Miniprotein binders against ABC transporter G family member 3 (ABCG3). Designs and how they scored, part 2

Target 1, 243 residues: ABC transporter G family member 3 (ABCG3), of Arabidopsis thaliana (Mouse-ear cress) (q9zuu9r114to356)
Amino acid sequence: IAWKDLTVTMKGKRKYSDKVVKSSNGYAFPGTMTVIMGPAKSGKSTLLRALAGRLPPSAKMYGEVFVNGSKSHMPYGSYGFVERETQLIGSLTVREFLYYSALLQLPGFLFQKRSVVEDAIQAMSLSDYANKLIGGHCYMKGLRSGERRRVSIARELVMRPHILFIDEPLYHLDSVSALLMMVTLKKLASMGCTLVFTIYQSSTEVFGLFDRICLLSNGNTLFFGETLACLQHFSNAGFPCPI

## First folded at step 8 (miniprotein)

Design E66Q (from d8d with E66Q)
Fold by ESMFold2-Fast, scan of step 8:
Parts: structure tokens; sequence; C-alpha cells
Structure E66Q (fold): chain B 243 residues (1-243), chain A 87 residues (1-87)
């Protein structure tokens, strides 16, 4: 996926419109992790939604998005989008939840959905949790935040997307869970998935796992390129990389 | 009591599983039987809602939130089954 001069405007309360994302340029490839980083209100979630075709009706998008060299009219099921906070069905086990999600969203024969569910469980390192109740409600012990986040991503993997957009995969995760999540996503990317996700900030260890960085501040792109080039860019300017 | 509230939580879990099993039955080609199961489950859910409603909102807020979500799923799945009966 690539984008050129991508600008997103939203209806402002007092003004006619506000530019939330200003002339963004970038790309992401299969087998790689491309990360959109920036503080709150930098436009990172808006850029992610623009790339995924999930902007609200009040938004206007200018510029171009290309998938496989063609202007984007992505067919349904060719990409997945994971919200920052996902509502799970705590009364189901992980396997049940993924199976019923497949049943509700995928066309085709029922036997195919079982295979897809098992593949998603394996891809997200959920095998040890597959028969456990998701829980997190009332009197039932359930999965912890790290496992829940991996279940929410597995739900989208059931559709076998070529591109996966994730809004803040590390949101509310402790450092150990965050590292496991990033290692899991790195392995998923290595299997041919194009990953694009947003992050507020990361540790140095986690940052080193990224292939490409898009640094945003107040809608403006401070940097787009490979992770090592980002570090050199800010070093040469006399500033530490804002990680 | 906490034991009574746990029983109600377990009942919500079982009804949720039954609702999704009815969806599976409809998708396997028997939407008429699935709809009859949903109607029976709707009655059971009403009984459960009444039982939970006897507790104060503060005592049973989490159970009330969960049973409301189950009601939403039941209604959604009922509509899907009804759609399958038309097509």
Amino acid sequence: as target 1 above (243 residues)
Amino acid sequence: SPEDLQRLAEKIIELTREVFRALLLAKQGDPETALRKIEDLERKLQELEDEIGKYSPEEAKRLQDQVEKLREWLEYIRKLIEFLLRE
C-alpha cells in the first residue's frame, strides 16, 4: 500500500474545516511492519483510518491511496482493521468466539471456517488459551489484557487479510505483554502480511523491531522512512529521536 | 448472595452459547428449527432478566450489563435467521 499527498480534513466546531492530516506520503510492504507514531492529536489514528477507508462521513480526504499499484478500491475482506478497544464476548471461549466471528463474516462452507480459526489461533500465539473462557465479566476469571488484545487481532486474521491495520496494539499493555505482542506481530508480518499500526511511544527494544516509521506531529510528517534512517535523521539535526 | 449472582452469571454464559448454536443450526440449513429455538431462548432470557432485575442496580450492575448484551445478540441473531428464511 502507498499513499501520496494524503490530506484529511474534519468539520471544525467554529471553523469550516480543520486539516487533521497534512500532505502525508508513505508506503508499506508485505513482510514488514510500518508504524505511525506520534502524541495524542497528531493525526495518527486518522491517517490509519484514511488508509483503511474507514473515515467518518464528516471527513474529506484528498490525495491518492494505491494498493498493488492501483488506486484503492479494496474488496471487502482484503484488509482487516483492529480498533484500539475491542468488545469481546466474554461468555465464549477463544475458539468459540473466533469460530462464530468467522460464521458471521465469511462466505462459503462451514468446514473451511474451522481451519481458518485454527490458523488464527496459531498465528497469534493463542494455542494455550484456545479453550479458555474469554471472561472479564462478573464472577468469571478470564483472559488478561495481553491475551485479549491478541484475540481481537485474531478475529480479523480469520478473514485472511493481506493488509492488517491496528490502532494502538500496545494500548494498556504492560512491558512484558507489549514485547510479546510485538514479537507475535513481527512473526505475522514475516508470513507475508502487511502490517500498519499506530503507537503513541515505544521502548528502544520495541522500536528496533519496526521496519518503517511515520512520525507525525499536529498532522505534519516529521519523518517517513526506515527505522535506522529515522535515528540518523534526528541525530544529525542535534536532537534525540522522539521515541 | 455472591453464590446466587455467580449462578446467574453461569446462566448468562449458557444462554449465550445456545443463541450462537441456534445461529449455527440456521447456517447449516435449518433456519425454521433455529427460529423456534430462539423463541424458547427469548422466553428463558426474559425469565433471567426478571430474576436479575430483582437485585438493586448497584448489586447487579455487571450482570445487568451482560444480560443487556445477550439481549442485543439474541435480537441480532434472530434478525439474521429471519433473513435466511426469506432468502
Scores: ipSAE 0.357, ipTM 0.772, lowest interface PAE 3.0, mean pLDDT 80

Design E66T (from d8d with E66T)
Fold by ESMFold2-Fast, scan of step 8:
Structure E66T (fold): chain B 243 residues (1-243), chain A 87 residues (1-87)
Amino acid sequence: as target 1 above (243 residues)
Amino acid sequence: SPEDLQRLAEKIIELTREVFRALLLAKQGDPETALRKIEDLERKLQELEDEIGKYSPEEAKRLQDTVEKLREWLEYIRKLIEFLLRE
């Protein structure tokens, strides 16, 4: 996936449009993790949605997004998108939820491949939780935030997307759960998936797992490129890396 | 009572599983039987909604929210089964 001169405007007030993302250029490749980083209101979620074709009707997009995938060349959807907050069905177990999610979305002949559910469970390190109720219901013992987040990603993996967009995969996770999530996503990318996700901040340990970074501030790109080049860029300028 | 709320929660779980089981039946080639099951489940859901509705929000808001979501799922799945019948 690549994008060129991508600008996104949204209605602020009736007489004014606000440029939320300003002239962004970038790319992401299979087998790699590309991270859009920035503080709140930097435009990172808007950029992610623009790349995924999920902007609200009130938004205007300028520039181009290039994707070399097509549904006609794959039995599953060409990409997946995971929201920052996902609605799960607490009355189902993890396996049941993923199975019925596949049932709703896959054609009948593909639904018979029950291995797609087991593959998603394993890919997201959910084997120990597969038969547990998701919960979030009165009197039901439920999954914790880390497990729920992995279930939401596993739901998209059932469709076997070649590109996966994730809005804040570490949202509301403690440091240990966040590291497990990042290691899990790194392994997922290594299997050929193109991962693009947003993150507010990262630890030094987590930062080292990224292949490419798009660093945003107030809609502007401060840096785009390889992780090592980001460190070099700020070092050469005489400033510490702002992350 | 807490025991009554626990019983209602278990009924929601079971009804949810039955709704998705009907979807599976329809996808496996028997949408006519699946639709009849959904019609029976609609009746059971209404009875469950009526029972849960007797509680105040302070006592049972989570159950009320959950049963409302189940209603939405049942309506969606019914439409999918009806679509399969038209093909």
Scores: ipSAE 0.139, ipTM 0.643, lowest interface PAE 5.6, mean pLDDT 77

Design E72D (from d8d with E72D)
Fold by ESMFold2-Fast, scan of step 8:
Structure E72D (fold): chain B 243 residues (1-243), chain A 87 residues (1-87)
Amino acid sequence: as target 1 above (243 residues)
Amino acid sequence: SPEDLQRLAEKIIELTREVFRALLLAKQGDPETALRKIEDLERKLQELEDEIGKYSPEEAKRLQDEVEKLRDWLEYIRKLIEFLLRE
């Protein structure tokens, strides 16, 4: 996936349009992890949604997004998008939830493909939790936040997307759970998935796992490139690389 | 009592599973039987809502939230099954 001169405007409270993302350029490769990083209101979620073709109707997008050399025409099921906050069904087991999610999203004949669900469970390291209730509320002791986040991502993996967009995969995770999640995602990428996700900020250990970084501030791109090049870029400019 | 609230939570779990099993039945080519199953589940859900409604708001808030989610899923799945019948 690649994008050029991507600008996104949104309806503002007092203005008809505000530029939320300003002339962004970048790309992500199969088998790699590309992260969009920045503080609140930096435009990172808006950029992610623009790349995934999931902007609200009130938004306008300028510039170009290319997938496999063609302007942004992703076939149904070729990509997945994981929201920052995902509604899970606590009364179902992990396996049941993934199966019924596939049943609701896939065309008729594909609803019997149990192997796709098992592959998603394995890919997200959920094997030990597959037969446990998701739970969460109502006297239902359930999965912890890290496992719930893995289930959210696994739901999209059942569609076998080539590109997976994740809005803040580490949201509400402690440091240990966040590191384990990133290791899981790095392994998922190594198996051929193109991962593009947003992160507010990261530890040095997590930062080192990224292949490419798009650093945003107030809609502007401060840096785009390989993780090692990010350190060099800020060193040459006389500033430390933001962690 | 805490035991009664646990029992009601388990009923929510069971009804939720049955609602999704009805969806599976409809997708496997029997939407007519699935619709009848949904109609029976609507009756059972109403009975459950009435039972939960006998508890104070403080005691039953989370059960009410969960049963409302179940009602939303049941209504959504009913519409999907009805769509399959009109096919």
Scores: ipSAE 0.445, ipTM 0.812, lowest interface PAE 2.4, mean pLDDT 80

Design F20L (from d8d with F20L)
Fold by ESMFold2-Fast, scan of step 8:
Structure F20L (fold): chain B 243 residues (1-243), chain A 87 residues (1-87)
Amino acid sequence: as target 1 above (243 residues)
Amino acid sequence: SPEDLQRLAEKIIELTREVLRALLLAKQGDPETALRKIEDLERKLQELEDEIGKYSPEEAKRLQDEVEKLREWLEYIRKLIEFLLRE
């Protein structure tokens, strides 16, 4: 996926819409992890939604997005998008929830749906949790936040998307859980998936796992490129790389 | 009591699994039997809601929230099965 001069405006100002994302340029490739990083209100979630074709009706998008070598006016389909907070069914086990999701989303026979569910469980390193209740309410012991995030991503994987957009995969995760999540996502990318996700802040260990970074501040791109180039860019300017 | 609330939570889990089993039955080509099972589950959910309603709102808030979610899923699944019956 690639994009050029991508601008997104949202309602909220006196005379005209606010520009939330300003002339963004970038790309992401299969087998790689591209991260959109920046503080709150930097426009990272809006850029992610624009690329995935999931902007609200009040938003307007300008510029070009290219998917699979074709110019796209508006990306079609879901391409796999994981919200920052995903609603799960706490009374089901992980396997049951994914199977239920596959039954609703995929055409075809039940044996095919079982196969895609097992593949998703393995891809997200959920094998040890497959028969555990998702939970989330006080009378049922369930999954921790890290496992819940992996379940939400696994739900999208049952559709076998070639591009997966994830809004804040590390949200509410401690350092250890965040590292495990990133290792899991890197393995998923190595299997041919194009991963694009947003992150507010990361540790040095996690930062080193990214292939490319799009660094945003107030809708403006401070940097886009390889992780090592990002570190060198800010070092040459006499400042450490933010995050 | 905590034991009673735990028992009610376990009933919610079992009802949720039965909803999934009914959906599987409908997808396997028996939506008529699946719809009858959904109707039975709707009745059981109402009975469970009535039992939970005997507790104070403070004691049973989380169980009431889970019952509400299950009711929404039952309504969605029912509509899906009804759609399959029209095919």
Scores: ipSAE 0.005, ipTM 0.426, lowest interface PAE 10.2, mean pLDDT 75

Design F20M (from d8d with F20M)
Fold by ESMFold2-Fast, scan of step 8:
Structure F20M (fold): chain B 243 residues (1-243), chain A 87 residues (1-87)
Amino acid sequence: as target 1 above (243 residues)
Amino acid sequence: SPEDLQRLAEKIIELTREVMRALLLAKQGDPETALRKIEDLERKLQELEDEIGKYSPEEAKRLQDEVEKLREWLEYIRKLIEFLLRE
């Protein structure tokens, strides 16, 4: 996926002439992790939704988005989108939840649905938790925030998307859980998936796992390129890289 | 003791950070030094695993799980650095 001069306006806002995303240019490749980083209200989620074709009707998009070298929208099921907060069913086990999600989304025979569920469990490092209750409702202890976040991503993986968009994969995770999540996503990318996700900020350790970064502030792109180039760019300019 | 388990958890976090620093070093153009650091970290992880193994599974289940994940990750990072050396 690539985009050129991508601008997004929210005409439903009081400031109709103000742009939420201003002339963004970028790309993401299979096998890589591309991160959109910036503070609150920098336009991260709006850019992510624009790339995924999930802008609200009140939004206007200008510029071009290319998938496989063609100017087109992605067909249903060719991509996955994981919201910042996902509703899970606490009374089901992880495997049951993913299986029922697959039944609702995917046509085909029982063995096909079972195999995609097992693949998603393995891909998100959920094997030890597959038969555990998700929990999170009255009087039931279940999965912790890190495991719950991996389940929400696994739900999208049952559709076997080529491109996966994730809004804040590290939201509400402690340092160890966040690092393990990033390692899990790095493995997923290495299997040929194109990962594009948003992050408020990261530690130096987590930052080292990214292949490319799009750094946003107030809708403006401060930097786009390889992670190492980002570090060199800010060092040469006499500023610390916002990590 | 609970204080001992807390100290072991802190060691897991520090080893995890050191593995990331080695990966960053490899990406910055020094994969040979990074691989040597990974080899040192593999030895330290084995020592930590042995120490955690002295506790009952019920007492140290979370720490054992985290060490297993760290070992799997370390293996992945080693292979990635080795790939950079061959190319």
Scores: ipSAE 0.000, ipTM 0.137, lowest interface PAE 19.0, mean pLDDT 73

Design F20W (from d8d with F20W)
Fold by ESMFold2-Fast, scan of step 8:
Formats: structure tokens, C-alpha cells, sequence
Structure F20W (fold): chain B 243 residues (1-243), chain A 87 residues (1-87)
């Protein structure tokens, strides 16, 4: 996937439209992790949704998005999108939740659905948690935030997407859970998945694991390129990276 | 004194750049060499912290805060590289 001069406007106060993303350019390739990074209100979630074709009806998008070298509109089901906050069913085990999700989403025979569920469990490093209750309701003990976030991503993986968009995979995670998540996502990318996700600036400690970065501030692209090039860019400007 | 504090600040920035370079080296498939570089950087940070400790708390507060942030980050990156070594 690649994009050129991508601009997104949202309805502002009264009749005026606010430009939330301003002339963004970038690309992401199979087997790599591309991160959209920036503070709150930088436009990172809006850019992610624009690339995934999931903007609200009130938004307008200008510019070009390319998939496989063409200006083709990507069909809704050809990729996965993981929201920042996902509602899970605490009374189900991890395996049951993924299995029911597969039953609702996928055509085909029961045995095929079991196979994709087991693949998703393995891909997200959930094997040790597969038979545990998701929990998190009232006084019930269940999965911690890191495991819950991996379950949310695994739910999208049962559809075997080639491109996976994730809105803040490290949201609400402690340092150890964030580390495990980043290593898990790096393994997922190495298996041929194209990962594009957003990160709030506070999670910069894992910056060097990313293949490419799109750094946003107030809708403007401050940098797009490889992580080493980003470090060199800001070092030459007299600032440590990332900023 | 102001010139010395500026030199120390520039050294902190340089160490920060080297930490990112070590992480990139681990990402590129050489976590063993990256870990050795982190160990060297930890030693250099300790030397820098000792030098900053010779200044008054008020004058050196900003530098002490930055060194503390860099030390916490180095600890996190070391754990990440150690995790990569077992894969």
C-alpha cells in the first residue's frame, strides 16, 4: 500500500471543515511494520482509518491510495482493522471467543474454523491463555490488559488478512506487556503480514524495531522514512530522536 | 560552569543516539553485538552520572533528570535485546 497527497477533512465548528491530515505521503510493504506516530490530535488515527477505508461518512478524503500498483479501492474484507478499544466477552475463554468470532465471520466447515482459530492463538502468543476466561467483569479475575489486547488482534487474524491496521496496539499497556506486544507483532510481520499501526509518542522506547515511521504533528508530516533515516534527520537538526 | 553543563548535555544526547543505534543493530539481526554496546553505554552513563554529581543539586537538576530517563530507557532496551536473544 502507498499513498500520495492524502488529505482528510472533518466538519469543524459550524460550516467550516478542518483539515485533520494534510498532504500525507507514504508506503508500507509486506513483511514490515510501518508506524504512524504523534501526540494526541496529531491526526494519526484519522490517517490510519483513511488508509483502511474506514473514515466516517462526514469525512472527505483527497489524494491517491495505491494497492498492488493500482488506484483500486481495497474491498472492506481484504484487510483487518483493530480499534483502540475492543469489547470482549468476559464469560468466554480465549479459544471460545475466537471460535465464536470465526463462526460469525467466516464461511465454510466447522473444522476449517477451528484451524484458523488455533493459528491466530499461536500467532499472538496466546497458547498459555487459550483455556483461560477473558474475565474483567465485576470481581472476576481474568486476562490482564496485555493479553486482552492480543486477543483483540487475534480476532482480526482469524480472517487471515494480508494487511493489518491497528489503532494504538500499546494502549493501556505496561512496559513489559508493551515489549511482548512489539515482539509478537514483529514476528507476525516476518510471516508476511503488512502491519500499519499508530503509536502515541510516549512509546518511543521501541522505535528501532519499526521499519518505517510517519511522524505527524497537527496533521502535518514532520518525517516519513526508515527508522535509521529518522534518527539521522533529527540528529542533524540538533535534537535526539524520537521527538 | 555553563560551558561544562552544555558539554554534559551534549554527551547525554550522544549517548541517546548510540542507544538507538544499538537497538537498530539488534533489529538487523545482531543482538549479541548490540548487547555488548549497551553494556559499554551503561558504563559511559555511569561515568557521566558521577561527573554530574559533582555539581550542586539545583544547577544539575535538569541533567540528573535526563540521565535518570536515559538509564530507565537503557534498562528497558537491555531487556528487549535479551528477549530477542532467546528467539
Amino acid sequence: as target 1 above (243 residues)
Amino acid sequence: SPEDLQRLAEKIIELTREVWRALLLAKQGDPETALRKIEDLERKLQELEDEIGKYSPEEAKRLQDEVEKLREWLEYIRKLIEFLLRE
Scores: ipSAE 0.000, ipTM 0.134, lowest interface PAE 17.9, mean pLDDT 71

Design F20Y (from d8d with F20Y)
Fold by ESMFold2-Fast, scan of step 8:
Structure F20Y (fold): chain B 243 residues (1-243), chain A 87 residues (1-87)
Amino acid sequence: as target 1 above (243 residues)
Amino acid sequence: SPEDLQRLAEKIIELTREVYRALLLAKQGDPETALRKIEDLERKLQELEDEIGKYSPEEAKRLQDEVEKLREWLEYIRKLIEFLLRE
């Protein structure tokens, strides 16, 4: 996926339009992790949604998005999109919830739905949690935040998307859970998935796992390119990398 | 009491799982039986709502929220099964 001169305007609370993303250029390849990074209100979630074709009706997009060299829209169901906060059915086990999701979205044989669910469980390192209830009722325990986040991603994996967009996969995760998440996502990418996701900030260890980075500040792209080139770019300019 | 609220929570979980099983039955080729099961579950959910309504609003708030979510999901699943019956 590639994009050129991508600008997104949003209607503000005042009766006017505001440029949230300003002339963004970039690309992401199969088998890699491309990260959109920046502080709150930098436009990273808006850019992610623009690439996925999920902007709200009040937004306008200018510029071009290309898939496999042709300009296109992302058809519904050809990609996976994971929101920052998940809506799960707490009374179902992990396996039941993923199977439920597969039943609603996939055509085909029952055995195919089962294999897809088992593959998603394994891909997200959920095997030990597969028979546990997702979210406990107010009087019983359920999965923790890191496990719930992996379930939300597994739900999208059931559709076997070639491109997976994730809004803040590390949101509210501790350092150990965050590292497990990133290692898991790197494995997914290595199997041919194109991963594009947003993060607010990262540790040095996590940063080293990214293939490419798009640094945003107030809608402007400060840098786009390979992770190592980002560190060199800011070092040569006499400034620390703003991560 | 906390034990009574726990019992009601467990009933919500059981009803949710039964709605899921009705959907499985419909998808496996028996939407007529599945719809009858949904009708029975709608009745059981109303009975549960009435029972929860006997508790104080402060204690029952989370249970009432869970029942409302279950009711919305049950309505969604009912419509899906009815759609399968028309095709």
Scores: ipSAE 0.086, ipTM 0.588, lowest interface PAE 6.0, mean pLDDT 77

Design F83R (from d8d with F83R)
Fold by ESMFold2-Fast, scan of step 8:
Structure F83R (fold): chain B 243 residues (1-243), chain A 87 residues (1-87)
Amino acid sequence: as target 1 above (243 residues)
Amino acid sequence: SPEDLQRLAEKIIELTREVFRALLLAKQGDPETALRKIEDLERKLQELEDEIGKYSPEEAKRLQDEVEKLREWLEYIRKLIERLLRE
């Protein structure tokens, strides 16, 4: 996926229109992790939603988005999108939840749905949790936040998306769970998925796992390119990379 | 009281699982039986809501939130089964 001169404007409550994302240019490839990074209100979530075709009705988008070299229209739900906070069904086991999600979303034969569920469980390192209740509700012991986040991503993998957009995959995770999540996503990307996600801040260990970075501040792109080139860019400009 | 609240939570879990099993039954080619199961589950959910409603809001808030989610799933799945019957 690639985008050129992508600008997003949002109307404020009363007769105010501002540019939330300003002339963004970028690309993401199969087998790689491309990360949109920036502080609160930098436009990172808006850019992610623009690429996934999930902007609110009040927003307007200008510029071009290309998929496999062709100009594309990104209708709602055409690619996998994982929200920052996902509601799970705590009364179901991981396997049940993924199977019923497949049943509700996928046309076709039931035997195919079992296969895609098992593939998603393996891809997100959920095998040891597959028969456990998701839980996380009153009086129910269940999965911890890291495992719950993996289940949220696995739900989207059941649809076999070529591109997966994730809004803040590390949201509400401790440092150990965050690192394990990033290692899992790195492995998922290596299996051919194009991953594009947002991150507020990262450790140096996590930063080193990214293939490409889009660094945003107040809607403006401070940098776009390979992760190593980002470090060289800020070094050459006389500033440290904000990481 | 704490044991009673835990027992009610377990009933919510079982009803939720039965609702999704009815969806599976409908998708496997028996939407008529699935709809009858949903109608029985609607009655059981109402009985559960009435029982939880006898507790104070402070005591039962967490159970009330879970029951609301279950009712939304039950209504959604009922509509899906009804569509299968029309197709």
Scores: ipSAE 0.391, ipTM 0.781, lowest interface PAE 2.7, mean pLDDT 79

Design F83W (from d8d with F83W)
Fold by ESMFold2-Fast, scan of step 8:
Structure F83W (fold): chain B 243 residues (1-243), chain A 87 residues (1-87)
Amino acid sequence: as target 1 above (243 residues)
Amino acid sequence: SPEDLQRLAEKIIELTREVFRALLLAKQGDPETALRKIEDLERKLQELEDEIGKYSPEEAKRLQDEVEKLREWLEYIRKLIEWLLRE
């Protein structure tokens, strides 16, 4: 996926008169992790949604998005998109939840849906949790936040997307869970998936796993390029990389 | 009591599983039996909602969200099974 001169404006009441994303340029390749980073309200989520074709009707987008060499605006469901906060069905086990999600979304026979579910479970390192109750809102013990986050991503993987957009995969995760999540996503990317996701902050260890960084501040792109080049860019400018 | 609230949580879990099993049955080519199962589950859900409603809001708050979600899934799956019966 690539984008050129992508600008997003929010048309609304008093607070949406400004440009939210200003002339963004970038790209993401199969097998890699491209991360959009920046403080709260920097435009990270808006840029992610613009690339995924999930902007609200009140938004206007200018510029171009290219998918597989063609100019396109992606319709909903053509690629995977994982919200920052995802609703799961706590009364189902992980395997049941993924099976029924596949049953509702995919055409085909049960055996075809089963293989897709097992692949998603393996891809997200959920094998040890597959038969456990998701839980979370009942009086029954359930999964921890890290496992729940991996389940939400696995639900999108059931549709076998080639591009997966994730809004803050590390949201509300402790440092150990965050590292496990990043290692899992790195493995997923290595299987040919194009990953594009947002992060507001990162440890040095996690930062080293990223292939490309798009650094945003107040809608402006401070940097776009490979992770190593980002560190060199800010060093050469006389400022440390804001990571 | 805590034991009663845990029992109600277990009922929510079992009814949720049965609702999705009815969806599976309908998708496997038996929507008529699936609809009869949904009708039975609607009665059981109403009984469960009535029992949970006897508890104070603070005592049952954690169960109310799950019961609401179950009601929404039951209604959605019923409509889907009815659609399958028409085709």
Scores: ipSAE 0.446, ipTM 0.808, lowest interface PAE 2.2, mean pLDDT 79

Design I13F (from d8d with I13F)
Fold by ESMFold2-Fast, scan of step 8:
Structure I13F (fold): chain B 243 residues (1-243), chain A 87 residues (1-87)
Amino acid sequence: as target 1 above (243 residues)
Amino acid sequence: SPEDLQRLAEKIFELTREVFRALLLAKQGDPETALRKIEDLERKLQELEDEIGKYSPEEAKRLQDEVEKLREWLEYIRKLIEFLLRE
């Protein structure tokens, strides 16, 4: 996936359009993890949605997005998008939830849905939790936040997307759960998936797992390139990379 | 009582599972039986809503939120089963 001069505007309270993302340029490749990093209101979620073709009707996009050599026209199911907060069904087990999600998303196509679900469970390191209730319902014990987040990503993997967009995969995770999540995503990328996701901030060990980074601040791109090149860029300028 | 609230939560859990089992039945080629099951579940959900409604809004807020989610799923799945009947 690649993008050129990508600008996104949205309606503000002053009845005019605010530029939320300003002239962004970048790309992501199969087998790699590309991260969009920045503070709250930096435009990272908006850029992610623009790349995935999921902007709200009130937003306008300028510039170009290219997928597989064509302007951003992906067939349904070719990519997945995981929201920052995902609604799960606590009354179902992990396996049941993924199976019913597949039933709802794939009308009229005959395939081995159970096999696809098992593949998603393995890919997200959920084997030990597959038969456990998701929970989060009143008075029902269930999965912890780290496991719930992996279930939300596994739901999208059932569709076998070539590109996976994730809005804040580490949202509300403790450091150990965050590291496990990143290792899991790194393995998923190594199997040929193109991963593009947003992160508010990261530890140095997590940062080292990224292949490519887009640093945003107030809609502006501070840097785009390989993670190691980012460190060199700021070192050459005489100060450390803003992690 | 706390025991009564837990019992109501368990009923919501059971009804939610039954709604999805009806979806599976419809997808396996029996949408007529699935629709009848949905109609039975609609009656049971109404009875459950009436029972939960006897508690104060503050005491039952979490149960009421879960019941509303279940009603939304039930309405969505009913429409899907009705669509399959017209396929």
Scores: ipSAE 0.312, ipTM 0.742, lowest interface PAE 3.3, mean pLDDT 79

Design I13L (from d8d with I13L)
Fold by ESMFold2-Fast, scan of step 8:
Structure I13L (fold): chain B 243 residues (1-243), chain A 87 residues (1-87)
Amino acid sequence: as target 1 above (243 residues)
Amino acid sequence: SPEDLQRLAEKILELTREVFRALLLAKQGDPETALRKIEDLERKLQELEDEIGKYSPEEAKRLQDEVEKLREWLEYIRKLIEFLLRE
């Protein structure tokens, strides 16, 4: 996926529009992790949604997005998108939730759907939790935040997307859970999935796992390129890399 | 009481499971029986809402939120089953 001169404006209640993303240029390669990083209100979620074709009706987009070498909107079902806040069904086990999600969204035979569910469970390191209630509701004990986040991502993996967009995969995770999540996503990317996700900030260890970074501030791109190049860019300018 | 709230939570859990089992039944080729089950579950959900409504809003907030989610799933799944019947 690549984008050129991508600008997104959001209309307020008045006639004037705010530019939320300003002339963004970038790309994400198959099988890699590309991170859109920046503080709150930097435009990172808006850029992610623009790439995934999920902007609200109040938004206007200018510029070009290319997928598989053509100018194209992301067609339904060709990608996965994981929201920052995900609604799960606490009354179901992890396996049941993923299986019913597959039944609702995938064509084909029931036997094949069971196979893709097991693959998703394995890919997100959920095997130990597969028969546990998701919970967290109805006075039932359930999964912790890290496992719930993995279930949310696994739900999208059932559709075997080529590109997976994730809005803040580390949201509300402790440092250890965040590192484990990133290791899991790095392995997922190595198996052929193109990952594009937003992140507020990261530890040095987590930062090192990223292949490419788009660093945003107030809608402007401060840097786009490889992780090592980002560190060298700010070092050469006499400033530490804002991670 | 806490025991009553726990019992109501367990009823929400079981109704949720039954709603998705009805969806599976419809997908396996029996949407007519599945629709009948959904209609029974709609009645049971209404009875459950009435029971939860006897508690104060503060006590029942969590259960009411879960029941509303279940109602949304039940309405969605009903429409899917009806679609399968029309083909």
Scores: ipSAE 0.121, ipTM 0.621, lowest interface PAE 6.1, mean pLDDT 79

